VH-VL binders against q0atu2. Designs and how they scored, part 46

Target 1, 119 residues: q0atu2
Amino acid sequence: MLDKKARIRTSREYRNVFEKGKRLSGRFLIIYYVENALDNNRFGFITNKKIGMAVIRNRIKRQLRAIVREYQGQVKNKHDIVLVARAGIGKSSFEGMEKDYIAIMKKAGLFARNANKID

## First folded at step 15 (VH-VL)

Design yi13
Fold by OpenDDE, look of step 15:
Structure yi13 (fold): chain C 119 residues (1-119), chain A 119 residues (1-119), chain B 110 residues (1-110)
Amino acid sequence: as target 1 above (119 residues)
Amino acid sequence: EVQLVESGGGLVQPGGSLRLSCAASGFTVSSNYMNWVRQAPGKGLEWVSIIYRRGSTEYADWAKGRFTISRDNSKNTLYLQMNSLRAEDTAVYYCAREGGESWYYFDYWGQGTLVTVSS
Amino acid sequence: AYDMTQSPSTLSASVGDRVTITCQASQSIDSWLAWYQQKPGKAPKLLIHDASSLESGVPSRFKGSGSGTEFTLTISSLQPDDFATYYCQQWDDYSGEAYTFGGGTKVEIK
């Protein structure tokens, strides 16, 4: 599980990311990202009802947290990043989500240059 | 030098089976997202299946249950097992790699192998 | 599957002509669009990815543009080597298809 300090938790924090951040869509994810004034990155996760039932949404959220945690050390510092699950993600495999996350983050230029896990 | 070489195509009766191979060189199949794409004679391109780096797979809806994508890491070879073949499966079958910098696009293709399903 | 409407299906042009091919997606795909060139009896060749990024070795006369739902491939001055069939391609997020190709555009000599 992500450290509490690495989480976007309040509506105000989410609103800030949506209003001031950049947006990029992938196959299964939409990311909103903006620089913050902290020494760490914060991540938020949104799984709307369009994804499916609560059991599915919770599964997706757990999987996305796992992916973010896995690559957290390779993300450029001082960013607030919100992951919004798209409707089709419920049919995706974990690897599909992982691939999409990496692809989007790379396209957004959010991975550090020396990221070793990014192929 | 990256190279993909398909083989295994040929004439087969409706209801028959066939296994296609794609021998890769210049890169590791298991480290890349590998796909099969087919093209019926005089028609456009149609995605068939993908195998992810950790081994998860996806299939076109029409391919599910009849086609199986797999690989042999020791041989650096991609496979497509085709069962219950139909006349409409007649096509040139290509193996294609997704680019390292730009996933979701196919940067290398084999020359293709022709599968003809006919009585 | 996502609809990908490619137009025209066929166009006749002469060497030196400016050629434009369009692809329209049924919904926004941002810039996740690729263009391929295919010659008879050969595999497709990636020309452009991410809507406008030219692949290494591809002549600068090829240009990809667009975002969202409207995309174009432009050949500024058609060369003899450019007579071929071109395809656009996107990912698919819902239909069970991972990828969708346009119907293709055959560029033939006038």
Scores: ipSAE 0.896, ipTM 0.946, lowest interface PAE 0.5, mean pLDDT 94
Fold by ESMFold2, fold request of step 16:
Structure yi13 (fold): chain C 119 residues (1-119), chain A 119 residues (1-119), chain B 110 residues (1-110)
Amino acid sequence: as target 1 above (119 residues)
Amino acid sequence: EVQLVESGGGLVQPGGSLRLSCAASGFTVSSNYMNWVRQAPGKGLEWVSIIYRRGSTEYADWAKGRFTISRDNSKNTLYLQMNSLRAEDTAVYYCAREGGESWYYFDYWGQGTLVTVSS
Amino acid sequence: AYDMTQSPSTLSASVGDRVTITCQASQSIDSWLAWYQQKPGKAPKLLIHDASSLESGVPSRFKGSGSGTEFTLTISSLQPDDFATYYCQQWDDYSGEAYTFGGGTKVEIK
């Protein structure tokens, strides 16, 4: 789990990212991201019922939070980032999601210099 | 320099089995996403399977249950075990590395090994 | 699995010609597209990744462009070494094959 400081919590915060942010779609994930006025990053996670049953959606959210936590130290600061799970993610492995996250974050330019870790 | 060398191809009857090998040098197999891709004579390229860095695997639907991707990290070697072979499996089989900084693309390929399934 | 349509299937050209090859995805893939060159009896060679980024050592006469569903590979001045078959490639959404390739474009000397 991410620290409370690093979470997008309100509907207004989410709406700001969707309305003002840039969008990049990967294989399993879509990210929306925008600079914020804080000294830190914040992350949000969205899964919908089209992905599958609640057990599947909860697994995906848990896995995505673990992935984001592992790489959070490599992300350029001052960004609000929302991860939206694509419909096909329910059949993906943890490593498939991890690979996609790293790929889209690199392509978006959100990793800091020298922060290229892929453990 | 990065090199990939496939071996283990040959002529086999329908229903038979083969194990393909891909010896890697210039990089560590277990630190990369490794794939098998095949090409039937005179035809295009078709993805077969991936093994992720932590060992998770994915397969094309037609390969599931018949093909198994694996690796031996002590030999820096990737494998494809092919069982219950059919005429339509006749192809050159390539091992391929996904690029480290820009994933979802194959930056290095072996020269391939021919599998012919025929009576 | 996503369909990937590549055209033309064959083209004839002379050294010095400008050559354009088109690849069409059935659904938006943003800019997650690669181009490969393959000569007879040889493995494919990655030319371009992320739709427009040249691989190291690839001549600058190769240019990739496009995003979403429509992509092109252009060779600005065809050289003898460029007579080969070219393939585009995308990811898939997992509910099938992870990667899909175009059918190929054979570039032949006139």
Scores: ipSAE 0.714, ipTM 0.882, lowest interface PAE 1.0, mean pLDDT 89
Fold by ESMFold2, fold request of step 16:
Structure yi13 (fold): chain C 119 residues (1-119), chain A 119 residues (1-119), chain B 110 residues (1-110)
Amino acid sequence: as target 1 above (119 residues)
Amino acid sequence: EVQLVESGGGLVQPGGSLRLSCAASGFTVSSNYMNWVRQAPGKGLEWVSIIYRRGSTEYADWAKGRFTISRDNSKNTLYLQMNSLRAEDTAVYYCAREGGESWYYFDYWGQGTLVTVSS
Amino acid sequence: AYDMTQSPSTLSASVGDRVTITCQASQSIDSWLAWYQQKPGKAPKLLIHDASSLESGVPSRFKGSGSGTEFTLTISSLQPDDFATYYCQQWDDYSGEAYTFGGGTKVEIK
């Protein structure tokens, strides 16, 4: 579980990221991200019904939260980041999701310089 | 210097089995995403399978149930077990590494080993 | 699968020519595209990753461009060492494979 302060909670907060943020698509994930006015990062997670049944969507969301939690100490502060699961994510293992998250976060420039190695 | 050396190819009857090996040097197999890619004579490239850093695996649909990717970390070696071989499996088989900042791309390839499936 | 279409299939050119090879993805892949060079009897060699980033040791005459669904590989001044087959490659689980390659472009000496 992510710290409750590190969650995007309201519809307004989500809309701000989608409207103002940058977008980057990977194999299994799309991220939207924007600087916030806080001292910390916040993460949101979206799984669409097209991905599968509720059991499947809940498992994917928990896996994504675990991945984000593992690497959150390496993310540059002051960002709101929404992870949107793509329809194909149901075919992915945990490691496939983890690989995709790291790849897109690196490509977006969201990992801090001189952070602990993550490769 | 990164090196990948495949072995274990040869002539085999339809329905037979082969185990391919890929000996790696200059890097640690278990710290990288490792793949098999094949190329039928005179044809293009076709992805076969990946083993992720933590050991999860993924296969092309046509390979599932017949091919098994694995590794031996103490020998720094990648394997492809191929069972129930068919004529259409005739190809040069390459092992390939996904690089650190070039994940989703194959930065180093072995020389390939030829598998011929013929009556 | 022809979910990544590459053209032309064969290209004849002279040393010093500028050549351009194109790939088209069936859906957007942002900039997640690689180009490989393969000479007969040899393994493919990664030239370009992330659509436009040259691999270490690749000559600067190679240039990748494009995003979304349309991508090009350009060789600004063809050298004897560049006569080879070129492949593009993406991540994919549309076709039942994690990665798919274009059909290849054979660049031949005139």
Scores: ipSAE 0.747, ipTM 0.889, lowest interface PAE 0.9, mean pLDDT 89
Fold by OpenDDE, fold request of step 16:
Structure yi13 (fold): chain C 119 residues (1-119), chain A 119 residues (1-119), chain B 110 residues (1-110)
Amino acid sequence: as target 1 above (119 residues)
Amino acid sequence: EVQLVESGGGLVQPGGSLRLSCAASGFTVSSNYMNWVRQAPGKGLEWVSIIYRRGSTEYADWAKGRFTISRDNSKNTLYLQMNSLRAEDTAVYYCAREGGESWYYFDYWGQGTLVTVSS
Amino acid sequence: AYDMTQSPSTLSASVGDRVTITCQASQSIDSWLAWYQQKPGKAPKLLIHDASSLESGVPSRFKGSGSGTEFTLTISSLQPDDFATYYCQQWDDYSGEAYTFGGGTKVEIK
């Protein structure tokens, strides 16, 4: 599980990312990202009701957290990143989500140059 | 040098089955996102299926239940098992690898193998 | 499902002409757009990915542009080798298909 310090937790923190950050859409995810003044990255997760029932939304959120945790060591430091799940994600496999996350993060240039596991 | 070579196409009666093969060289099939794409005579391109690096699969809605994508890692070969074939399944079937950097596009294609479904 | 409208379906042009093909997505796909060239009896060949990134070995006369929902492929000066059918391609949200291709544009000699 992600450390508490690696989580976006407040509405103000989320608003800051949405207002000042860049947006990039993938097949299953939308990423909002902005540089922060911290020594670590923070991640936020949004699963709207359009995805499905609470059980589904919670599953998706759990899976996204697992993906982020797996690759967090390869992400450039000093970023706030919010993952917004798109409607079609409920039908996606875990690997589909993972692929999309990696693809978007790569396109956004958020992975470190020496990242190995994503290639 | 990357190369994809499809085989297994031919004439089959409606309701019949056929298994296509795609022999890959120059790269590892299990380390890439591999797809099948078909093209009916004189028509456009239509995506059929994908197999992910860890083995998850996706299918077009029309293909679900009739088509199965798989691979043999020891042979570095991709397969498409086609059952309950219909006349509208007549097409050239291509295996295609997704690009190495951004994904979601196909950088290498086989020459294709023709499947003709006719009584 | 995402729709991709490609236009025109067919165009006639002469060597040296400037040719423009367009693809319109039903929803924004940012820059997740690829262009392919296909000649009779051959597999599609990737020309451009990520809307504007030219594939290695592809002549510079090919140019991809656009983002969001509007995309264009431009051939600045048509060469004899360029007479072919061109397709655009995007991902889909798995509402029926994972990938969607445009209907194609046949570029034929005038």
Scores: ipSAE 0.906, ipTM 0.949, lowest interface PAE 0.5, mean pLDDT 94
Fold by OpenDDE, fold request of step 16:
Structure yi13 (fold): chain C 119 residues (1-119), chain A 119 residues (1-119), chain B 110 residues (1-110)
Amino acid sequence: as target 1 above (119 residues)
Amino acid sequence: EVQLVESGGGLVQPGGSLRLSCAASGFTVSSNYMNWVRQAPGKGLEWVSIIYRRGSTEYADWAKGRFTISRDNSKNTLYLQMNSLRAEDTAVYYCAREGGESWYYFDYWGQGTLVTVSS
Amino acid sequence: AYDMTQSPSTLSASVGDRVTITCQASQSIDSWLAWYQQKPGKAPKLLIHDASSLESGVPSRFKGSGSGTEFTLTISSLQPDDFATYYCQQWDDYSGEAYTFGGGTKVEIK
């Protein structure tokens, strides 16, 4: 699990990201991202029922958290980022999810210039 | 410098099998997302399969169970094993690499190899 | 699988003409759209990625535009070397395909 300080936890925090942030869609993910006033990044995860049963949704959420943890050190600071899982993600491999996350984050310009684990 | 060369195509009877090869040079196959795309005579392009950098694979629904994508890292070669071939599988088969800076797009293609399935 | 409708299927034009090809996706793909050029007996060649980014070496007369569900490839002044078949391409949400191509547009000489 991500550190508590690295998690979006309240409805108000989520609303702020959705209302003020930018949106970018990928093959399996949609990201909403906005700058925050903190010294750290925070991540949120949305897996709704269109993905599948609770067991599947929980699996997907765990996989997404694992991906975020692996690359979080390379993400530009001071951002709130919400990951919304798209319906097709339930049939995707872990590597497929990872590829999509990296692709979207790169396209959004959210990786630091000195990031060395992206490609 | 980057080059892809397909081989292994030919005439085969319905129900037969064939293995296509794609020899790569100028880059490492295992470090890239590699795909097979086919084109029936006078028709459009149709995606067949992908192999990810760490070995995960995906297939078109019509290809599942009959086609297998693989690679030999020591030979820097991509393969497509085709079984239970049908007349509708007649096509030029291309191997294609996804762009290094822009994933989800194919920046390098082989010349293609023709597979003809006919009795 | 996502539907990808490309139009027109065939286009007759003369050298110097402005040519426009359209690609319509059944669902929004933001800017994840590529354009390819294919000549007879040859493999497709990537022209544009991310809807509007020209590949290295591609003439500036080629322009990609659009986002969401509507995309266009424009050739501002058609040259003899541009007579070919063009395809758009997107990712798919793995509902049966990882990638989908448009049906193609054959640009032929009038």
Scores: ipSAE 0.908, ipTM 0.950, lowest interface PAE 0.5, mean pLDDT 94

Design yi13
Fold by ESMFold2, look of step 15:
Structure yi13 (fold): chain C 119 residues (1-119), chain A 119 residues (1-119), chain B 110 residues (1-110)
Amino acid sequence: as target 1 above (119 residues)
Amino acid sequence: EVQLVESGGGLVQPGGSLRLSCAASGFTVSSNYMNWVRQAPGKGLEWVSIIYRRGSTEYADWAKGRFTISRDNSKNTLYLQMNSLRAEDTAVYYCAREGGESWYYFDYWGQGTLVTVSS
Amino acid sequence: AYDMTQSPSTLSASVGDRVTITCQASQSIDSWLAWYQQKPGKAPKLLIHDASSLESGVPSRFKGSGSGTEFTLTISSLQPDDFATYYCQQWDDYSGEAYTFGGGTKVEIK
């Protein structure tokens, strides 16, 4: 689980990321990201109803939170980052999501210079 | 430094089985995303299967139930078990690495092994 | 399933010519596109990843461009070593296919 301070919580916070942030799409995920005025990162997660029923969407959110938690020490600070699940994610494995997250975050330049080498 | 060497191809009758091997050197198979890609004579490239770093797998729809990707980490070797072979499976089979900063792309390929399915 | 439409299927050119090969994706893939070169009897070789990033050791006469759905590979001055078949490749998010390749472009001597 992510700490409550590391969560994007309000509609205003989400809207700021969508309106002011950069967008990058991968195979299963889209990220929107923008610098914030905090000393930490915040993460938000969106699953569209096209993905499936609530049990499927909740599983995907749980898996994405676990992935973000595993790699959060490598992420540059001071960013609000929203992960949007794409329609095809319902057919993906945990590892497919993990790979996509890492690939997108590298391509966005969001891993810190001092982070340990990623495998 | 990086090398991939496929073996195990040959002539087999329809309905038969073959197991392909891909011996890797210069890198660790389990630290990378490993793929099989095939090419029928005179035709284009077709993705077959992936094994993820932690062992999850994906297959092309036409390969599901007939082909199994696996690896032996102690031998640093990737495998493709092919069952219920058909004439249309005749192709050169390549193993390919998805690694480094080249995720979603194949930065190293073996020279391939020919599988001929003919009665 | 995402399809790649690659054109032309065959291209005749002379040494020194500038040639351009195109790929179209059926849906946007941002810049997640690779180009490969393949010579007869040989494995494909990665030339360009992320639409425009040149792999190490690939001659600078190769240039990739594009984003979204339309991509090009340009060879600014063909060399004898460049007569080969070229393939584009993307990921796919709708079926059991993880990756799809374009149909290929044979670059032949005129």
Scores: ipSAE 0.759, ipTM 0.893, lowest interface PAE 0.8, mean pLDDT 90

